# Designs tried in a protein design chat: VHH binders against MKRN2 opposite strand protein (MKRN2OS). Part 3

Target 1, 223 residues: MKRN2 opposite strand protein (MKRN2OS), of Homo sapiens (Human) (h3bpm6)
Amino acid sequence: MHCAEAGKALIKFNHCEKYIYSFSVPQCCPLCQQDLGSRKLEDAPVSIANPFTNGHQEKCSFLLRPTQGTFLREYDGRSDLHVGITNTNGVVYNYSAHGVQRDGEGWEESISIPLLQPNMYGMMEQWDKYLEDFSTSGAWLPHRYEDNHHNCYSYALTFINCVLMAEGRQQLDKGEFTEKYVVPRTRLASKFITLYRAIREHGFYVTDCPQQQAQPPEGGGLC

## First folded at step 1 (VHH)

Design b05 (framework vhh_h_nbbcii10_fgla)
Fold by ESMFold2-Fast, scan of step 1:
Structure b05 (fold): chain B 223 residues (1-223), chain A 125 residues (1-125)
Amino acid sequence: as target 1 above (223 residues)
Amino acid sequence: QVQLVESGGGLVQPGGSLRLSCAASGFTFSDYSSYALGWFRQAPGQGLEAVAAISGSGGSTYYADSVKGRFTISRDNSKNTLYLQMNSLRAEDTAVYYCAAETIYYTGSYEYDYWGQGTLVTVSS
């Protein structure tokens, strides 16, 4: 099973005018103890997709993982994320103070962003060579590593931009790439982690069911 | 006005040792901790070759395969000085040695902002 080690699937269902999150629909509502098997739920249960994947099974992708531990168990939501680029053979290329590392394991619970578009057929064939050639350049030697400006993220983004340029596409700066591709996935991951840990601790997680449309303009705090 | 000035070059016999120094003026290493510092050399009739480099933090170093195990790069931020300790010198190490300082670039390319004038090292018997 893809990402089996990332943890259990999550289910969202409605009862008692609440959204209830759990690993499976229980026989009785955790709030009112009503038998859910003998009565219809107000809405069909929804499966919540696991945002984490085994990065070693993802080809030509940008990966994110915590620098220490795993997302579901140890990640604190504040520590820096480490990033890498996969080749077609399960190896994760990543840049650190020790230079470019080529990991065959350690990225089993990652956020994955696919990098190849449908019209980039020739790039898939050349990907492993281009990534290796890029990674062996003098630019990515250990002495060049600096936390703020020349790090795992700038390594990965520079390679992505080399691929985009080779295919006649416009380059992305750090802000553009982060806002468009990274932030939405890390927000989704953060929500999933919160739900997962609450369900593990209490058996379920509950939120209010809004009666008004759930997408007002951003400006309201959580009440 | 930023300057890098090399010293410590000279004539030495094969198997001998030399220590090169590079003194920075017009900035301090602590003010520009993002700068990587390196040593390059150019032998007569040859192109420029990277020899050794050290990160802004001093925690990471690089050495060319031809000098690995023989040369040691270090920096002293309090003295604004970069050093290259050269041991077990060979005739092939004969070159003009340059120190250089570079800003770490987002693009990951090598671009050097400041260069010294060079110091000659001659290894001969």
Scores: ipSAE 0.000, ipTM 0.180, lowest interface PAE 17.6, mean pLDDT 77

Design b06 (framework vhh_h_nbbcii10_fgla)
Fold by ESMFold2-Fast, scan of step 1:
Structure b06 (fold): chain B 223 residues (1-223), chain A 123 residues (1-123)
Amino acid sequence: as target 1 above (223 residues)
Amino acid sequence: QVQLVESGGGLVQPGGSLRLSCAASGFTFSDYSSYALGWFRQAPGQGLEAVAAISGSGGSTYYADSVKGRFTISRDNSKNTLYLQMNSLRAEDTAVYYCATDLYGSSWFEDYWGQGTLVTVSS
């Protein structure tokens, strides 16, 4: 179920000289069927954080979602992403060929980039008004929409730059913002989607452990 | 370096409450607010179970079905601490509880884990 997928973490553990990925460590190893609950695992399991969140619960954030479907179920890795900015009351402001939309639903599975630091409390108190005033400025009317240069991304980035300027910080161009904030998150999301789909289909995903490093030439933990 | 220290475990009677804390050092929750934090547990003779997780912003949470409505995860970025408020505790909640975090820019395969804190629900 869509809402149940948001925030669900994955676990990686070692058994049978393999890395095994699942939603929880199973009672028995899926490869050898040995009881894992009868003894502690040799190595501590590693959690893999869910990169997706319910965007309607994220305040003052830049959100990314697929234009069609959800990240975990339908996203193909190639289709364009749609972006928006949240206010403090669960509304996602986004720009399309229909103008600025104020969505109360549809962003339940999003990548979120927080835009405010705790020391920006003054901006937080004015955020909803600032976002609404920006969005009604006339620059973001339907007839101004253009796929390459006046779109959902330029809308969101222009607002982010207004916030940066108000806080005395340098503006970012599209390449700078994308490289610093967007690309690392979409890269992590892509890896998570691959693992998630495999686990959802098969109950687990397995990969080989990396080759062992060479042992020290002399015994003992000498400094 | 990066270190997580759990505390707040102990012996409690069925129906009682405990609050677990996870104090982070070597990084601050404000340094990168988009990383997630979570709680895991391992009961005697059982495998490891994900219990609860909270997003970097605090706006999104996950709970295992076994603890929904009884446990609440929260974070305090000013204190660099993650919490798990456990209410209406049952014998089945007896486990070692671990906190874990994944720092942004690290391999997503490598979370940082604490040493765990034991919770025993018994009379």
Scores: ipSAE 0.000, ipTM 0.121, lowest interface PAE 16.2, mean pLDDT 77

Design b07 (framework vhh_h_nbbcii10_fgla)
Fold by ESMFold2-Fast, scan of step 1:
Structure b07 (fold): chain B 223 residues (1-223), chain A 127 residues (1-127)
Amino acid sequence: as target 1 above (223 residues)
Amino acid sequence: QVQLVESGGGLVQPGGSLRLSCAASGFTFSYESSYALGWFRQAPGQGLEAVAAISTSGGSTYYADSVKGRFTISRDNSKNTLYLQMNSLRAEDTAVYYCAADRGLSYFTSPRAYDYWGQGTLVTVSS
């Protein structure tokens, strides 16, 4: 009961002209010690949802995870990310020096980007077959793997572009896909990781409120 | 600089209707920009709840089960404005309503994926 389950949403609230982040609203403000239960907060607390999901429960999605460890515990913000694509049955298809792997576990803490829009149910019905046929191609054998140009990312992006073409949409190059879809989510994830680790270790995290920053003190008059 | 400003909130009786607007500045509602747009709400003391979302093209919409058949989301890319038409309002619809913009592939992404948020507009459903 005292150890909050990891992966729960965080809350953000305003007090002492600061943004305060925690797993739940504390009884007292950590900065001024005033009882928050005897008064309602000036503004309703905002829930910050966990940006990570169990990738094995995400259908037809592009997934990112750290190559080593998990986002919340070990990821340093600089190490390589491994990517994969989910089928409709909880399997994550990903490409490595060992060829295409079909993982039933290991992606429980992932960033997920859904690849199908609503009402693309015809594509969803064919998805597992398309993904398997794509993945058994001679292009994705172990000996074809190369870190710079024929890797987990190029595997995933090539499949995504096949889906886009099948749906009559424009293909994306690596820079376009990364900046448009990956960077915003990794940026959000990095902020969440910072908040989560600080709250886990110290019980709360505090940032300045740019809109509420106090002006420097004024000098008093002579009388 | 990206800014979203909600308007149209207020007091309404149960069974009534209200239309919310969200005006965007600092970016455009275009397919090339790939902004999906959504409405979220937060009742006092409760967490943030997704209400409705609309795809970049406007061709696809999402609705929470609690509002299906009552609320309609729409966007006008030429006016850089998102709308939420709320019909058959209930006391449990009372909340602060937030407009949000996401650069993601799908409007089905959770609140955590939305980069830009408005300051909120209060909707009170009371007799």
Scores: ipSAE 0.000, ipTM 0.120, lowest interface PAE 14.1, mean pLDDT 78

Design b08 (framework vhh_h_nbbcii10_fgla)
Fold by ESMFold2-Fast, scan of step 1:
Structure b08 (fold): chain B 223 residues (1-223), chain A 124 residues (1-124)
Amino acid sequence: as target 1 above (223 residues)
Amino acid sequence: QVQLVESGGGLVQPGGSLRLSCAASGFTFSYESSYALGWFRQAPGQGLEAVAAISTSGGSTYYADSVKGRFTISRDNSKNTLYLQMNSLRAEDTAVYYCAAGPYDFWSGYEDYWGQGTLVTVSS
């Protein structure tokens, strides 16, 4: 009965002095049961963008996904995330205990960080060659995989730093890259997952005001 | 809906100080903790330059080499306001200063929300 998968976006609207989150504006308010179909809301509903994208449609991007399942359904907030780099043809390059994998599927629900600007045609033209040459290096053989220091993240970040150096930019260490580019997106994703699951279970989610503190992906509090 | 409004710009002598403020409306910093916040500037005839940025947690900051040690970025979630404290100002700091909020774009900075800008002129 709910449009759970439609557009994978959420709607926020105001009624009964509350913020109500749902997949669409319902015919009746879930709190006061007033008919919303013939009445005007005080404020226009706000769309909350889906933080996830199909990674196989993203060119030259850094991707994050859960190692098992999808963000919206199975991710528990505690399991490690797997990362990869896309080429220009929908293939996701990622490093595991089996070496560098070239995935044509499995990254349909990912967090994406684009690594090139639209006008970087020279880098875009060389991208697939650079990524393939980097990935066939002896550094990324299966027996060299090590969970803490030589893993999917170090593989991806090392490639990103090669791109930065080629463009005359400063290299980033793991902490710098994570804090600046990854954490903002994973926090947004965590909040979206919390709202999405609550709406799926109850049909809606309610807050008294927009200020709240939340631990990813557990929950928030009222202001 | 979402707006960022800068204030605190003006004319100041070389070596002086200014504090810029960026007031957010339509969202809250605590609720939008996934948003990175920063300051950018544009001098006459030049492109946008990233000046300073602060992470969603406030635990990590970035400064351009040209301002490191002179400028300090901070945020006050209770006031829904971002600040840039500018000390030891130089003629080269003359620019329109913008605040921005959103996912940090890898190459160009923020892509989601921008303020209207506030002019800072450093001149004797």
Scores: ipSAE 0.000, ipTM 0.197, lowest interface PAE 12.6, mean pLDDT 77

Design b09 (framework vhh_h_nbbcii10_fgla)
Fold by ESMFold2-Fast, scan of step 1:
Structure b09 (fold): chain B 223 residues (1-223), chain A 126 residues (1-126)
Amino acid sequence: as target 1 above (223 residues)
Amino acid sequence: QVQLVESGGGLVQPGGSLRLSCAASGFTFSYESSYALGWFRQAPGQGLEAVAAISTSGGSTYYADSVKGRFTISRDNSKNTLYLQMNSLRAEDTAVYYCAKSPYGRLTWSDAFDYWGQGTLVTVSS
């Protein structure tokens, strides 16, 4: 549950008529072993941003993490994800069979979805109080937890809908929120994980074609 | 389904007292342990203001700074009724008072209150 790899971008460059992915441009091409001075590259290397962030540094955001391990190291693409809501002081509020937890650590490698727009300044100022008041409700006691309908996701989505109502906006059901905000980010994350692990194992990753959209994780779902 | 009906409003002179009642139906105060009940008010030309709230889960109470020491919120579970005792009334307390229920035990965020009564008018005037 460490954030050692958070923010580590990948580099994509062209050599030997292939796309080569690595953590940095190597001194020699891994395919032909020729020295890679700036004059020998056909195009400038492209940085691929890390889709994961330290959730404890994200304010007023919906966070996703694996229930076990980290995205880059252990996540199998199939296991369920745990979700939470951040306050403005680095605390991640999340709901489990043990009730509402207020985590000061453990979310250092998360997918983050910001929940507030700049024009929601009034809501931003009251966010921590409203999240705490919501979270102390008897609705979120340990004995109320149910895997399918009263879980970390329903806790987070119910709070998000309270915020949407407060701002005069339409509420979202689980399918609507998931398809609009969660799926695009998990798809991007899946592609990055594949590239990252290949580079970590082999020192580089090679493809002859543009990277295809990675498939979303199968079987696990959200907690 | 859930219905809240306010009563006890009316005309009162400054410095006087009134007790508002809110009769609840469609749920019982002893059946749900995880909700909040509250009083809100709206003066002419102003927005909705939280006045007082009580949580069933912890018995915790909230009061707006403008009414602390003057108003008291209470409930009677056997009568399924919420009360607001208003003492030392001032002209600025003139408003329509609403009873509201939240499923979340919240005390201060009105947008979390999902059921509202029709309101009762309180006029403080000489």
Scores: ipSAE 0.000, ipTM 0.107, lowest interface PAE 17.9, mean pLDDT 78

Design b10 (framework vhh_h_nbbcii10_fgla)
Fold by ESMFold2-Fast, scan of step 1:
Structure b10 (fold): chain B 223 residues (1-223), chain A 125 residues (1-125)
Amino acid sequence: as target 1 above (223 residues)
Amino acid sequence: QVQLVESGGGLVQPGGSLRLSCAASGFTFSYESSYALGWFRQAPGQGLEAVAAISTSGGSTYYADSVKGRFTISRDNSKNTLYLQMNSLRAEDTAVYYCATDYQVTLYGSEYDYWGQGTLVTVSS
């Protein structure tokens, strides 16, 4: 499956002593209407990477998605996220009130955290078997599901800790894992969603340049 | 798709100064408050040496003993650029300088990823 669009970045550029965010550098500045193609920008435009990926193409990874809808369209920044673990064959294992689900679709817009180093060939070869064996145990039957302590997150974290222990690494509790690996990515995602929705609604998003002192005075109109 | 591009290297006489720049694309410094940024160098026939690092907020810095008091690391979040101001340069500072970020992609380390192509600094008369 072709997923080039999932990696499409936003663009940040400088004009009119402002930072302007858009899907691409426009022909004219949205603030002053000056033709940007006839003049060089003050600095090179910066690409802001899309923090979302197709989870079904991410091997041996921890995935986050909104329970309802997608990050870019429906996520409100406050609702709980659903989590899962990918195998090497595009299947997302996740735990719900219906037990362990093995999804072949639905995770096309996810935050991904890789769970293996590139050189962990031995673990990668055994990954699908270990994940399936873990997931078919009596611990993850539907009647064991409980929203606060035995849920999609505890399922995923328990498996991650099994992998860490097998690799001789220290286990992580929920707070440690969340603060170190999840929060930084959800914070990035939240900022990206804000920019994306503003650009989608208005064609661009504008912020002030915090360091105004170094900019030379320019002649001609309101920029 | 994180890219780091170093610039500002060149030939300089002992006692001179250079400013290196590292332009980041694919991520923005103002969003990445959990990532550290740093400079490393490799002299001919030697291994990589950590030179300086700065926290994502810019409030904490690290310097190798060999450069402390001579080099200053800084970041400009508005320009998405990391800088290394090198003063009182010595022949021993001759090396390829690399920009890197401590992007914690996986559970297994604090090693720096997304190394740039490097920029050569030569200090000689």
Scores: ipSAE 0.045, ipTM 0.371, lowest interface PAE 4.8, mean pLDDT 79

Design b11 (framework vhh_h_nbbcii10_fgla)
Fold by ESMFold2-Fast, scan of step 1:
Structure b11 (fold): chain B 223 residues (1-223), chain A 126 residues (1-126)
Amino acid sequence: as target 1 above (223 residues)
Amino acid sequence: QVQLVESGGGLVQPGGSLRLSCAASGFTFSYESSYALGWFRQAPGQGLEAVAAISTSGGSTYYADSVKGRFTISRDNSKNTLYLQMNSLRAEDTAVYYCAASPGYTRLLSHEYDYWGQGTLVTVSS
């Protein structure tokens, strides 16, 4: 616990017919105190990557952060998430009731979604100019802000669609973008936060090994 | 929408080899894809069993003891495809093989995978 750092990867291993989560594989099982050589574990330990990154070091990316505090420490799972777009120089462009903000700090713990494909080299060279020109549009003035339909998310998505169109690619609506890119990452982040907080509080987290009776992709729910 | 489609299953003699492929769509393996990928199988009358898993970069691989040394998991990020090379096949390897994807995790635990293929049947019989 005292050696734990924000951003440290989590480790999952199996012992005592339990899944045990910790910041590192201990020398002894926390449940039975048995010495753990790697050869005594039935399944290999797995590393669970930290889903959060310093958004100011991410280029040409869509970022998510809590409006208050950080994901690992303060986020309650219910508070609003704020979104932004990074340029190539560590600035996060985001839209609020104060208009477009250009943040040099505050996004140090973010979920990041890269927006450029490897074949979009030409767009990368023009990214900062396109983002600035887009952001100075009269569409994103303070008095145009509206929580439901003209907000930080619609700002970011509209810019993303401008980039997609400039690259001759299909535009995405809010549902399509959210399902494909946002939901998988927020789901991963939620799992990580739950494990991280439990380990931080108790030194480790234990779950039962669920018996693998369910057959993917069989959906329970058809009567 | 994330989709996984398996291919390469079939009937093979004991001691033979098969290569399974899993084509992924709705995400890419190469461009900040944090998807860990795995193979799971279900033998007739048995529960789901983990076979192998591979990290996003391909730098880490994990195998069930029952297949270690015989099966090789690999991914080709440029082709958006996962592979399972199955050598020295045994009757007990007979199962439906499923490809699965999970954002950000590399593991052999089926309940933590969010996306699954429809499965491909492998029968090892004389």
Scores: ipSAE 0.000, ipTM 0.093, lowest interface PAE 20.0, mean pLDDT 78

Design b12 (framework vhh_h_nbbcii10_fgla)
Fold by ESMFold2-Fast, scan of step 1:
Structure b12 (fold): chain B 223 residues (1-223), chain A 124 residues (1-124)
Amino acid sequence: as target 1 above (223 residues)
Amino acid sequence: QVQLVESGGGLVQPGGSLRLSCAASGFTFSYESSYALGWFRQAPGQGLEAVAAISTSGGSTYYADSVKGRFTISRDNSKNTLYLQMNSLRAEDTAVYYCAADWSGYLPETYDYWGQGTLVTVSS
């Protein structure tokens, strides 16, 4: 959707006893107008990479996206998040009231959690068949969809646990998976969205040197 | 102790290629960690410029318009190393190149780390 903004990083640098966030370090400080050209920064600057990825390019991954719009532009922090699982050919499998959907587009700005480690060669070869076989089960028919207990998240987590069992690894419940893998990434994403929108609106964003804690979006469910 | 150490800089003629490496010690590039990694440069008399950045998964990348199509950022999490492949180098690419890491993940602490820089000179 937003090709020009995909993958843009942010920069944090120190001047005037403040953290200043922008898309690039300017020649002059926006607060005091002093020339920054002779390395008169208080500390070395920091890069903050875009936490979002094109989910259709992520193999064997758990993806999160807003149900409507994109994270950077339209997501309000309150709307539901939808989840899916990628195969090796750019297709995102996800479960809704219409059954299992196989999306070739729409996940271009997603939070991605890789599900296989680099040395899991055997599972990578079997992944597409295993995901398809799992997804054609009678358990995931449209009439079995239920917002609270049989939804996009339970579909994805059940598949992840099947993979973990096949690899001889411990299964995870919803709380365990969410705390270990989802929450850290959504917190990073929330901070990035806040900074990105402020910089887009004003050209830069300023905070006191003590860091602020970003809060994840509230009032949205997964699905 | 957390450190980033750049290597691979040097003198190269216009149109040439260099590969920069950034080795991390004291932390890891695992998929369970939310490390944002990138390359910055500073030419003489100029401010710092973001060159390229890469997400934890490696699936999302950023490139400055000045280097898009010529430079490629990549990471090898098993080797704890970040790379910048620089092709079709120009005199204006002459700068000190820095790698940087920002971690925000499962632990309550955030890491903001920079390397010491490596000089790239593009001259005949």
Scores: ipSAE 0.000, ipTM 0.118, lowest interface PAE 15.5, mean pLDDT 77

Design c01 (framework vhh_8dlx_2)
Fold by ESMFold2-Fast, scan of step 1:
Structure c01 (fold): chain B 223 residues (1-223), chain A 121 residues (1-121)
Amino acid sequence: as target 1 above (223 residues)
Amino acid sequence: EVQLVESGGGVVQPGRSLRLSCAASGFTFSSYGMHWVRQAPGKGLEWIGNIYYSGSTFYNPSLKSLVTISRDDSTNTLYLQMNSLRAEDTAIYYCARDEGYFDWLSSFDYWGKGTLVTVSS
C-alpha cells in the first residue's frame, strides 16, 4: 500500500500526545490503533514542504547536491555538497578538478535557489550565452581548481556576482550568500531527510509534543 | 500606512479549487511586484510564487502546476488560484510586497496577517 504513497510529500499530525509524521494520515493511529476517521484529530494535519526538485527542470538557478548519491538515500549530513548553475535548457554547469562540466543528467534530486527576479527580463534572454562565456574563460581550467578558494562554490558565486553587477545590484560575499540562502535550505533538507528515511523504514515517525512555549515568539503554539 | 489584507481562506475538501485575494492599500500597487507565501503551523515560510508589475509570473517549481498568480491593478488586488488541493496545502497564506532584493524568500518588506486554508476530508 505504501508504494503508491512513496512520494516525497510528508504530513504531520497530532495523536496520543505525540507528533506523528507520515506520507498521509492513516485510517488508524500507528501508536494506539484507534480509528482516526474524519475530524477525529484535535488539530488539522500540517504539510512538510519538499526541499528537493529536479534541477534539470529549474531554469537560471543555483543547485546543491551531494557529491555521491542522493540526498534522501545516501547523504550523510557531513560530506561536502557540490553546486552548479542551470541554463534555460536543462543543463547544469558546475566546476570540478576536471574543469567545467555541463551535465544533462545527475541533478534530479537537488536543492534549488532561483537566481532571477521578474524585473531581470534582459538577463533571462542573455543567460545561456553569458553563462557559457563565463565558463569558457581561462579562470576555470582543470589545473586552476583548488579545494578551499577556487572550487565549485567560488565558480557559482563568482557567476552570481557577475549577474548582480550586470543588473546594478549589490554583490554578495561567500558568508552572506551561504548564511542567507544556503544554510536555511540545508537545515530544512536535513530535517526532511531524517523524517523521510524513518517513514520509509517504519511507515511513520514520532516526536514528543513541546512541553513549553517558545521563548522569543510568545504563544508560538503553531510549532 | 502600507496594508495588505488576505481573504478567501476556509475549509475545503481535497481535490477542490480555491481562490485567495489580497487587498493592497497605502502604496502605488501597480508599481510593485507581489508574492504569495505560505506557512504550515510550526513550520517555516514556503515561497509560492510572485508576479511583477508587468504581469510576469515566477513560481516555486514544486507548486507551479497547481497554482496561478494574477493581479488586478484597477482594484489593487492580488490573487492566488489553487487547484487540486491536498492535505499538504493546509497552511496560513500570506501576500507580500516585493522589496527588490535578490532572493524570493527575502524579497519582501510588508506582508499581511494571513488567511488560513484547511484541506481536510
Scores: ipSAE 0.000, ipTM 0.124, lowest interface PAE 13.2, mean pLDDT 79

Design c02 (framework vhh_8dlx_2)
Fold by ESMFold2-Fast, scan of step 1:
Structure c02 (fold): chain B 223 residues (1-223), chain A 120 residues (1-120)
Amino acid sequence: as target 1 above (223 residues)
Amino acid sequence: EVQLVESGGGVVQPGRSLRLSCAASGFTFSSYGMHWVRQAPGKGLEWIGNIYYSGSTFYNPSLKSLVTISRDDSTNTLYLQMNSLRAEDTAIYYCARELKGYWSGHFDYWGKGTLVTVSS
């Protein structure tokens, strides 16, 4: 019943001195039942963008997804996230205990980080060959997989650093990449999941003043 | 299905103590942080405090000296111990489950509440 709303942007509006979140502005306020014609809203509704995308439609990007299930439905906030790199033809390259996998499906609900900068001329044309050559180099065989230091994240980050080196740019370590690119997106995603699940169950979500300062998100590691 | 059921409310005299319980079912209770929230007649919601799955507790500073939150993961039960009850503690008391690994301070499930009336 609520599946039709999956992946839809959320709407936030003000009424009854509350913030009300929903998939669309309802005809009547769920709290006071008053008609919400445009003249009854003090401020314009704000759209909250969906932080998830179909990773198979993202070119030259770093993707994150839960190891099991999807972000909106099954992800528990604690389990490890799996990461991959897209080519220009809808394939997601990712490293596991089974070696490098080339997925044509399964990443339809992902967090995406674009990897090509506007001044990386010609890299798009070389990307698929570069990624394939990197992935077949012998470093990413099944028996070399190791949870802490030779995993899906180190595979992806090593490739990203190879691209940066080829373009004459500074390399990033795991902490630098995670803090700069991953954490801001996972934080936004966590907020969206909270609102989405509440709206899916109740049709709307209402917030008062904050109860307590939020604890940082607890998530599992990567790979 | 996820269910939270509060109990232990009733009429109590000022200065006395009361312990509320919240029975949880339909999920792995030991994996979730739990909260107590109350609503006095004609007032908004007031956060009382929480207990993480680790057992660590945090309280509303205005209530810290008056309440203790605890949990029994073997029986899937959350507790709120209240001491030195005053007329201002008259409220409906709710237990709530914190959404794990997401925006903290948001609750995905609430109980129906239990009424506590403090009267002379």
Scores: ipSAE 0.000, ipTM 0.081, lowest interface PAE 21.2, mean pLDDT 79

